# VH-VL binders against C2 domain-containing protein 3 (C2CD3), part 28

Target 1, 169 residues: C2 domain-containing protein 3 (C2CD3), of Homo sapiens (Human) (q4ac94r1171to1339)
Amino acid sequence: SSGLLDVGLRYRRSPRTAEGVLAARTVSISVQIIRACGLQAAAKALAEREPALQFSATVGVNASVTTHLSFLPQGEQRRTHPVACSFCPEFSHHVEFTCNLVTQHCSGEACFLAELLEFAEVIFAVYHENTKSASDIISIESCKEYLLGVVKVPTKELLIKRSGITGWY
Short names: E, the ipSAE of ESMFold2; O, the ipSAE of OpenDDE; V2, 0.75 times the mean of E and O plus 0.25 times the DockQ between their complexes.

## First folded at step 17 (VH-VL; framework fv_levilimab)

Design w6 (from v5 with heavy chain N31Y; at its last look DockQ between E and O 0.28; V2 from the best seeds 0.44)
Fold by ESMFold2, look of step 17:
Structure w6 (fold): chain C 169 residues (1-169), chain A 121 residues (1-121), chain B 111 residues (1-111)
Amino acid sequence: as target 1 above (169 residues)
Amino acid sequence: QVQLVQSGGGLVQPGGSLRLSCAASGFTFSYYWMSWVRQAPGKGLEWVSGINSGGETHYGDSVKGRFTISRDNAKNTVYLQLNSLRAEDTAMYYCAKGSWRYLYSGYFDYWGQGTLVTVSS
Amino acid sequence: DIQLTQSPSSVSVSVGERVTIDCKSSQSVLYSSNNYLNWYQQKPGQAPQLLIYYASTRESGVPDRFSGSGSGTDFTLTISSLQAEDAAVYYCQQWYSTPYTFGQGTKLEIK
């Protein structure tokens, strides 16, 4: 009743490079945001708390999803385009996060990406943008995005599964 | 306009407790990350803790396990519970609003007036 | 934790002069094209106030005489024509990763 998000995570090594400070290599964490479903209950519950929220219970929400890797800066979140008028939107969106395979602590000690991935998460936030078709009175201040839900997917299994992680969360 | 009004400071003995409050107005409080930043007398700024819109909490290393941040969205208020206080916790405590909505702090665009906490025997 | 070191620790200059304040981080705060470094001003007896975010973007209402530059590990705040009200302590702050950290501050006095 809370809704689900269908996602995929994959790990891809970049070409190896050696540099003077440390043999720094980059890899990509590939995030696929496929679709969501069951957003009606989330939207209804949110409407009870948010007087400016407007959506059609028969048509759907205008959903978009942000994604963020927990050990990267918060400003590196990425966002799908909105999918209008659905409680089960299809995003089919692909994002890559470039990560260093080995990083250096402020004390000079090396930290492998594997150590970060063991405890990290990919964080997905699902938003609704107020619908134009349901807006009888619209102001710039009321044209806002509203958080419908948050999904967190641990990255630990990327250390084991070469084909990646897929599924509903 | 955005205002952050703080209260709850004072003089306390080592090992004691206080609760700081920061009452917000002029923005939709429930959407924003709130942080506490402290400044010991004559010293620089130290980030102490933060809490996002959904209630997830974050702490600086020096206060983990002793301080608890919380929020009451109905009262537009963020709190910092200070427990097991030490002399080095003596500081002006500021609440600060994050510039981004929901999960993320962003940069701190509005600050409260500060509340002095003094820990001494 | 990411450590930020400011220089100078204090400076005393006349109205109308140009001042630079440096901030050096113990590791890069650049990811992609974004530098996760801010500058704050704290006037005597007041709370800090945001001046610059993302290293070089002025907050609304901040005068053009304040500018930020730099990338990666080395950053500079420049005040191009000092006014008396600029007497304050200036802090750099990283928000690349938690815990967020501040530089130790640079005290700017008007002589």
Scores: ipSAE 0.593, ipTM 0.821, lowest interface PAE 1.6, mean pLDDT 85
Fold by OpenDDE, look of step 17:
Structure w6 (fold): chain C 169 residues (1-169), chain A 121 residues (1-121), chain B 111 residues (1-111)
Amino acid sequence: as target 1 above (169 residues)
Amino acid sequence: QVQLVQSGGGLVQPGGSLRLSCAASGFTFSYYWMSWVRQAPGKGLEWVSGINSGGETHYGDSVKGRFTISRDNAKNTVYLQLNSLRAEDTAMYYCAKGSWRYLYSGYFDYWGQGTLVTVSS
Amino acid sequence: DIQLTQSPSSVSVSVGERVTIDCKSSQSVLYSSNNYLNWYQQKPGQAPQLLIYYASTRESGVPDRFSGSGSGTDFTLTISSLQAEDAAVYYCQQWYSTPYTFGQGTKLEIK
């Protein structure tokens, strides 16, 4: 399914105390998640395989967005707060990633952040959370998350456009 | 307490298929990253596959295109479908729980008892 | 893929002695002061057990004699005073990026 995810990216240099030869300076990369649209189509498509989503596909989804920089550990993934019962949620959320200006390449050689960003991607994933079960503390085990879509955006494109990407699958 | 109980496996010929199951209890299954890790006889550990709460799947290069990880949150069960099995797939297969909710979690705080898969002609 | 190399591959030590196992990664697994490296213990016929995560944080229930240290590409698991029950194979594991990878293991035997 396709939709619109409005996002932005900003970065600034943040001087930090150097720990080691390669960690002299850091850059803070801020990813802004502004809004998502077209989530109903995604929910309906998913509801064909997940009957539990039929209701949400009609009335609205509880959406959250995860953000990950491809060159950072997956464990550093960040998530927005959920926006309840909407097919076009506005998040107005930003996440910050602290990045070293110089890091080690897979080859063991020094790699500059600029080089990483040239080939990097920002990965967004939109999830629906079934809150019917989440509202009941006793039924927390029945709470389910559903992936509505994933968007991978080259960092270089995001730096140029700064806002507005379309199409998640 | 957290429990992971595995089933499936057995002896199969090369090119054959098996399905492994791991039933989880004692935690909110749907919130956690689940993985399969295998160990060939007398060898070390190899991460095989992982699946997060949203159903996103990841695979080791050695099994891409042949193995499929899936989960049924209603049954608190994670599965590994093994297709096109090779002799080198012979191993003890473990299901493992990621430690953190909602995120990819690469440290495994709980493990299943293991299921032996033997691929032999 | 990130490769992890452990040393030694095997070691035999007497009860009460100090043991150190090293793990080297082909690239840094450090980000924002967190090292994405774990240590596991596997006793014969058992599933692996988590000992240390984030290089130096001891898992609940793990004896104090176990400690992890290191940063970036060089890590060490230390057993300050070896006990008989510590006979096992120890593995380091990174989760900085997929695919997750393990060291080849270090077999620790008791003299």
Scores: ipSAE 0.535, ipTM 0.850, lowest interface PAE 0.9, mean pLDDT 89
ESMFold2 (binder alone), look of step 17: mean pLDDT 93; pTM 0.946
ESMFold2, look of step 18: ipSAE 0.582; ipTM 0.822
ESMFold2 (binder alone), look of step 18: mean pLDDT 92; pTM 0.943
OpenDDE, look of step 18: ipSAE 0.409; ipTM 0.823

## First folded at step 18 (VH-VL; framework fv_levilimab)

Design x1 (from w6 with light chain S32N; at its last look DockQ between E and O 0.24; V2 from the best seeds 0.53)
Fold by OpenDDE, look of step 19:
Structure x1 (fold): chain C 169 residues (1-169), chain A 121 residues (1-121), chain B 111 residues (1-111)
Amino acid sequence: as target 1 above (169 residues)
Amino acid sequence: QVQLVQSGGGLVQPGGSLRLSCAASGFTFSYYWMSWVRQAPGKGLEWVSGINSGGETHYGDSVKGRFTISRDNAKNTVYLQLNSLRAEDTAMYYCAKGSWRYLYSGYFDYWGQGTLVTVSS
Amino acid sequence: DIQLTQSPSSVSVSVGERVTIDCKSSQSVLYNSNNYLNWYQQKPGQAPQLLIYYASTRESGVPDRFSGSGSGTDFTLTISSLQAEDAAVYYCQQWYSTPYTFGQGTKLEIK
């Protein structure tokens, strides 16, 4: 399956009040999640294997997007709010990641952010939250999440322009 | 109370296959990252594989292409399919729960009791 | 991959004594003031148990005598007053990036 995820990347200085010195050494990377399209195809494909998705594949998915910068800890992933019942959700959401201009490489050498960005990628994962599949007795929050697709975008490409990317499965 | 109950494992010949299961209870299973960690006899811990709530899978290099992690949220169970087993795969295998929901979680707050896998001719 | 090296590999200490276990990372596991390093305790014949996460936060139920410190690449687990039940193997673990990795372990024995 194929879809489109419209995203953008912006850079700004992130001055921090108490740590003025650190502010000069950090950049805020803002990842913009704008919209997704073509989620129905992904949902339908998934529904072939997961009958619980048959309904949502016809009426709309509750989509959220996780964002991860490849050079940051996975624990720093961020997630959009879900957009309900749409195959073309508009998120208009941005996630900010504070990045050091200089970091330590595995070799102990200094690595500049520019170098990281040259080889890094932003990883997006689009999930569907199935609110009707809540059958867990243990918790009220028993919604199941289904991965609709993953898109990896080289950060160097996003430096050039906003990118529409595809890659649902 | 959070519980992770493991099953499967046993003795298998090199090249053989096993399937491990870990049944979870006491928490919303579908929200959490689950992992398998193994420990060879008398050795340290090694992270083997992980799967998040969305079904994204991750593997250690030593098991890529041979092991498959999966989950059945309806059954609150995480699985590890071990194929093409080698002698060096002999270990106690633990399932472990990630501490954070909806995120990749790297610290494990609950562990299964372990399942022994022995690969020997 | 991020490698973690613990020291010492083994130590024997008397009850009531202070114990320190070090863990060194091949690269920094610090981001945004969070150290992605945990400590586990594994008693003989048991599964590991979480002691410390984010380098210095004690897991619920963990005795106060256990503490974690350090940042970046150098971390320390401290047992302020060793108890007999603390005999175990201790592991540091990073989750800064996959694959997640453990230290080789430190065997703590009671004299």
Scores: ipSAE 0.617, ipTM 0.870, lowest interface PAE 0.8, mean pLDDT 89
Fold by ESMFold2, look of step 18:
Structure x1 (fold): chain C 169 residues (1-169), chain A 121 residues (1-121), chain B 111 residues (1-111)
Amino acid sequence: as target 1 above (169 residues)
Amino acid sequence: QVQLVQSGGGLVQPGGSLRLSCAASGFTFSYYWMSWVRQAPGKGLEWVSGINSGGETHYGDSVKGRFTISRDNAKNTVYLQLNSLRAEDTAMYYCAKGSWRYLYSGYFDYWGQGTLVTVSS
Amino acid sequence: DIQLTQSPSSVSVSVGERVTIDCKSSQSVLYNSNNYLNWYQQKPGQAPQLLIYYASTRESGVPDRFSGSGSGTDFTLTISSLQAEDAAVYYCQQWYSTPYTFGQGTKLEIK
């Protein structure tokens, strides 16, 4: 897949509150979606299969990015607002996924968040949102959203690096 | 109108192989997650396998290493290759369409008619 | 894996009566405000059909007499005025995480 995505990941424990232990069992995985670049190549490749994208592949895409933490339900993906007409959009978007430090398996065994992070990934999907027209509203197959690319970042390094993970992927 | 038309079932001996097919129409097949769900005679439903738009595959624990899901977007068809079949694999196999596009399945909004696989000596 | 247990296993009920089917999950399928629990209906000799998703949202074409409720680990499918065509096996299903799992089913018969 062409293009790059500039992201940051951080592991942040909740401070102990006046309520005590309850707050200490909650942690956040902070995901920053900073910017993307090189989206024209992805848009051109997709336009070979999707004629509706030919114009956007020459002038700029309306990019948005979803993010999802692999052990959370698929429907909890978060999305940036679209950045109009650009191949190098700046999102400057911040998402926090609240997680329990200890979870219980279906077998009754406890599972620490650290065990989940050892095998987990943060998944980023980059979309183009095409502009609606009156004719598109009538069609059942009138889809406005196209997938440009997917980036997966392992969470394993968060177990060691308190300062987090950042960079282009 | 969404349709899922299945084929490829039959009788096979233990250790044998079969390939199930599910031909789709009425929607843009290449955008959607497809799953296989089976039902042993007189038993409930068991999710077997899924494949997203990009070809990433997922399997239930009971079939990992023996079954392979695949798709041919040019033919609007999802396949399930069943290898090293056992008597407990005897079931009606359904293909099902995910309700969400691209990476994720969502809920299963359309189902095929089912095809029977019988594994016996 | 998330296990789903339905009760009752079977029930025989007269037309017009109210029927309740329960589904219990071995762990919560709630994240934020979303319950990742569906209900399916399977009539004899037919493929399953989606009835309800996100615990309480009816699929298009599903009669209003079907309703879903519950949250977290405890869910209920209710048929408020049973019709003869509702004789079927009903399944709950979680899509919180892979592998997706179904309840063992509840057979609903008409007296």
Scores: ipSAE 0.642, ipTM 0.831, lowest interface PAE 1.4, mean pLDDT 86
ESMFold2 (binder alone), look of step 18: mean pLDDT 92; pTM 0.942
OpenDDE, look of step 18: ipSAE 0.424; ipTM 0.825
ESMFold2, look of step 19: ipSAE 0.638; ipTM 0.827
ESMFold2 (binder alone), look of step 19: mean pLDDT 93; pTM 0.945

Design x2 (from w6 with heavy chain Y104W, light chain S32N; at its last look DockQ between E and O 0.30; V2 from the best seeds 0.47)
Fold by OpenDDE, look of step 18:
Structure x2 (fold): chain C 169 residues (1-169), chain A 121 residues (1-121), chain B 111 residues (1-111)
Amino acid sequence: as target 1 above (169 residues)
Amino acid sequence: QVQLVQSGGGLVQPGGSLRLSCAASGFTFSYYWMSWVRQAPGKGLEWVSGINSGGETHYGDSVKGRFTISRDNAKNTVYLQLNSLRAEDTAMYYCAKGSWRYLWSGYFDYWGQGTLVTVSS
Amino acid sequence: DIQLTQSPSSVSVSVGERVTIDCKSSQSVLYNSNNYLNWYQQKPGQAPQLLIYYASTRESGVPDRFSGSGSGTDFTLTISSLQAEDAAVYYCQQWYSTPYTFGQGTKLEIK
């Protein structure tokens, strides 16, 4: 009922710079947020509780997507630009997360990135922003963001597939 | 000026329920995630719960399944529903504002005045 | 959960003196050059107030005598010249991961 999100995940080795040691200890997880579809159903469902969304549920939502790796600080969450007035927004957004090959457990023991990725997930949240609230500087109270849906993609396949993870979720 | 005004709380028996409120003003409430932090008498601070602009919620382990955080953006108010209260839940409860809009913000730049919750038989 | 341990638990210092409070985390709270650690001041009978965020950035309105330093697992709050109004309990807090956690607090008294 929340629609589908087309995403891509890739595991990239950080280029070794001449300053070498730190670069060798990190990798990059590349996340592509390509497009979404079927967001009207989610908008309609929300509109039942929020009359202010009736118009958007009919003509199109202003969608943005947040991305978070489950083992990274929440403060590192990233967000796409909003795509206006669409139930099938095309984002074409790319995000890179730098990851340490070795981290420290709460116990103080070393943890390899592979161990983290085995149980980790990339979390996508799709939001709608009411345009009336964004334009009405005067009505601070009218600005509201609405969660349309959440997608969680396990990262374990990044350990096996060189081509990464792609598809609709 | 940013203000957080709290209400609710009081004395309740074990197993009882309370609802705390925090009314916000002086900023665009709907853009910021809000948190509740509690402090037992004579003790330190404990993060209890948080809710972001989209309504996603997070809880400390000690309160999961018993407490519910919510928000009403039309009223610029964040709530904490306390159910199945225990003696160890006795504390001053503070609402706190996150510093960044639309994102998780784990540092709190403004705090409410606090509301005392006492759980006693 | 990430545990934060402060030291000392309490300290009594004269006005004008330098004070340092340490905070140690059970794991690193550093990511991408950002330390997810904050410092708060709580005066008696009041709510906490933010002093420092990201380990070393001073909140607006906070006096220059307050400073934060450290990285990874070891952090320090420094008051360069203690004032009478600085009597309070100080807390470090991490937001690297949920649940967010606080140190046990350091009570600073004025001699």
Scores: ipSAE 0.519, ipTM 0.847, lowest interface PAE 1.0, mean pLDDT 91
Fold by ESMFold2, look of step 18:
Structure x2 (fold): chain C 169 residues (1-169), chain A 121 residues (1-121), chain B 111 residues (1-111)
Amino acid sequence: as target 1 above (169 residues)
Amino acid sequence: QVQLVQSGGGLVQPGGSLRLSCAASGFTFSYYWMSWVRQAPGKGLEWVSGINSGGETHYGDSVKGRFTISRDNAKNTVYLQLNSLRAEDTAMYYCAKGSWRYLWSGYFDYWGQGTLVTVSS
Amino acid sequence: DIQLTQSPSSVSVSVGERVTIDCKSSQSVLYNSNNYLNWYQQKPGQAPQLLIYYASTRESGVPDRFSGSGSGTDFTLTISSLQAEDAAVYYCQQWYSTPYTFGQGTKLEIK
């Protein structure tokens, strides 16, 4: 694919509730969206099909990234603020997905969340947001958001790696 | 104005095949999730299948392995290939547009007129 | 898979009366304060039409007499003052996870 995304994933246990009761059944998947690079190639490739991107493919894209954990509702995708006019934006964005953990102590059965993580993915989508123009203000169906690329990171390594998963994808 | 125009229904024998089409207009088709929802005569609604902008497919348990959803963005058309048909597949089949762009469906904001599929000897 | 159960199965009510339709989910459809439940109306011979999404948000063009409430597993559609044109079958639908599922429907008739 064109472009790369620098991310990190970690498993965290829930802190105690404000009312002093342990929240032992809640865990978090921490997602860091650090930076991207190589977006000019993606923007140029898309501009061959999308004339509205010709300028941005030359000077820089207004990049943002959504992230979603594959077993959560689709409406729970999270999004960075856009970084204007860059092909190598730094997001420094942190998001946590809270999850319920299910444990069956009397059977010795594996945890429910562990079974989900075995096959789950964190999905990242990188967008360019085109700047508004006078013509876009009067347009009823103008497109302002363009998908530059998608990155999927399997979560199964979180079951093994204590430090989590980090790197460029 | 958003329109979803369906075609391809009819009478088919058990074990047979049929291909449904849903032609879209009034929106940028390639950016949206499309779904199929069916309704057996006198019965309720059942979600059958969906396909996102990137071509990732999803299926209900009752049709998995027998039905195939696909899309042709050049023709603004979503298809449902129905194979190994059974009597219980007899239904009105609706196509529906997702409200969200690209990967996710959102809620279903526009529906086609329906196409009847009848599976009988 | 998440199962939705509606009650009543049917109801016959006079114009101007208040109508309540319940939908119970086998699992919570709540995450991060969002309830992933919709309501659809299907008039005879027509395709379904969206009434309410996120449990309580009316779709554009839906009359104010339609309202949705509830959270987690228990949801209610209310028609505050029934009109003759409201005769239809009403469905709840979850979009928390695939496969998406619908309730079995509630038929609303005018006396």
Scores: ipSAE 0.544, ipTM 0.799, lowest interface PAE 1.9, mean pLDDT 85
ESMFold2 (binder alone), look of step 18: mean pLDDT 92; pTM 0.944

Design x3 (from w5 with heavy chain S53T; at its last look DockQ between E and O 0.62; V2 from the best seeds 0.00; counts 0 for: pae E 3.1 > 2)
Fold by ESMFold2, look of step 18:
Structure x3 (fold): chain C 169 residues (1-169), chain A 121 residues (1-121), chain B 111 residues (1-111)
Amino acid sequence: as target 1 above (169 residues)
Amino acid sequence: QVQLVQSGGGLVQPGGSLRLSCAASGFTFSNYWMSWVRQAPGKGLEWVSGINTGGETHYGDSVKGRFTISRDNAKNTVYLQLNSLRAEDTAMYYCAKGSWRYLYSGYFDYWGQGTLVTVSS
Amino acid sequence: DIQLTQSPSSVSVSVGERVTIDCKSSQSVLYNSNNYLNWYQQKPGQAPQLLIYYASTRESGVPDRFSGSGSGTDFTLTISSLQAEDAAVYYCQQWYSTPYTFGQGTKLEIK
């Protein structure tokens, strides 16, 4: 948990509503990943167990952030572009997660989005992409990506804050 | 050349405990989600537990509170601690590798050979 | 929890014939054009092996005679031109949400 991540979350009605009755039942959870800071401490801590990171922990990390909404499938994660050689990267990245207002449980009971948001989280994972052996996610055996930290932001305040939530985590 | 080699099974009495191990090779273990899936004799498959690269654990309803998954990235090994065992826990236990890196679970592309656990008086 | 129901429970078919196996989900496993449903083959005495992921994509090394189709709640595994080595139990599995779940299995026997 070293370092901080500046993020924003808000609830939006989907702009794609002209697709029939099912499309009218969807909204978007909008997530902004603005910037991070304090990543040197995280990189140094990881370098104690990952010697390959020692150089990057001194000069700067190539940071990227993935975003996942906890009640959606894990394959629906989003990733920022990497920001090279920095301990305080600026991402200025925006993602949208389309959600149904009502879903059906396996027992047949309806589940409103508000019920999911009461206990849900947006999960951010911060990685260092080592450029010497790093490649895109498709080349997984040659990837030298290292997890610097995970930040979880509860979504329950979206139920009461019309302007959303923002801040450092 | 991905290999998952399992050990630690056996016969235990109800209420007993057992620890299963799964040693991985042929991939960067620390970057992948690992899971346990079991199969009772003559029955289908049941997902039991998973652990992501950040150490977050997930459990099936039937084992929650009794089983604990853990991993040791230095030893490339995932463990399943089975506590308060019941007769219905009798099964072949498989470890399985998630197909995607880091926090991603994915589909299970590689499986271990299986370890039999028998819970009987 | 998402329940998966397979049909038929068992089937016996001759070599060279075509088989379809259905999997029905209690709720949609579709999000953002991705169907979070997989198919596995388990031969007697062996661990399961991945055949199909994302409903329709074959895993590397899987013969072309295996194909997957469907979306949302209804999915089908098709095996054309059966071989003797295809005798196995076939499982569908969702990874839309935890707990991940499997169908009850379909036993395929070759006459």
Scores: ipSAE 0.370, ipTM 0.762, lowest interface PAE 3.1, mean pLDDT 84
Fold by OpenDDE, look of step 18:
Structure x3 (fold): chain C 169 residues (1-169), chain A 121 residues (1-121), chain B 111 residues (1-111)
Amino acid sequence: as target 1 above (169 residues)
Amino acid sequence: QVQLVQSGGGLVQPGGSLRLSCAASGFTFSNYWMSWVRQAPGKGLEWVSGINTGGETHYGDSVKGRFTISRDNAKNTVYLQLNSLRAEDTAMYYCAKGSWRYLYSGYFDYWGQGTLVTVSS
Amino acid sequence: DIQLTQSPSSVSVSVGERVTIDCKSSQSVLYNSNNYLNWYQQKPGQAPQLLIYYASTRESGVPDRFSGSGSGTDFTLTISSLQAEDAAVYYCQQWYSTPYTFGQGTKLEIK
């Protein structure tokens, strides 16, 4: 896969309202998906295997980005809106994940969020939605999507940098 | 209509190998997580392995290092390579479709008919 | 790994009666108001079939007599009025984290 993704990660203590006790037990990890670039190479590579992508590989892809924190349930994956017909899409998308400060291990032992973040990753996946693709027979969303690339950002720096993690990956 | 048709399996000696196949139809195969679940005779269900749309693989502890899951999106088929087989691997193996699209699995909304693997000397 | 324990292991019930099957998880499978717990039915000689997902949502085609409830670590599958065709083994399953795990199963027999 080729291309870069500009992202930002921030560790925030969410000032939640009157439920003061619960607010003290959770934090928010803010994820910003800013823009991507260089998606044409990835699209061209896929087009070699998928003729239906030849047009998009030339004109532009309809890109969306999924975000997942590795220590959260897989069902908590979030997705940006698609940006149409661009190899350098600007998403300007913001997602917040509520995280417990303390979780329970399978062994019954307590695990602190800091311990999780030391080894965790934020996983971004960039997809192209082919609007001309054949419909999925059973899916409400009939368009076939193609994975252009995956970016994994370690979260360990969130423990040290108050300003968060920013940059191209 | 969603269909998962399995093949492979059979009788093998301990230490032997088998390859299971699951051919999918009736949905956009490449968009979904696929899993293998096994059931020893007279026992419960055990999740064995999963593969997402990006090709990332996941395994149960009991099969790590011995089993390999893979997929061929062009053929709409998911595979399970069973190596270094043990008696305790004897089971009916099911392929299962994840209900959640993209990189990660959901609940298993469709299942194959099952393939019997018997490991015996 | 998250362990799921079902109770009872087996039960025999007459047609028309109410049946409840419990599933307990070793840790919470709740996140952001979603319970990552599913229920499956497996009839003799058949592959499992999805009944309930996210603890309480019925899969399409599943009769209304099946319902799921619970949150966190304690879950229940309820059959309000047992039918003869409901004879099967029922499994709970979590997908909160890998490896995915199943309960040991509950065998439901018809008297």
Scores: ipSAE 0.437, ipTM 0.839, lowest interface PAE 1.3, mean pLDDT 90
ESMFold2 (binder alone), look of step 18: mean pLDDT 92; pTM 0.945

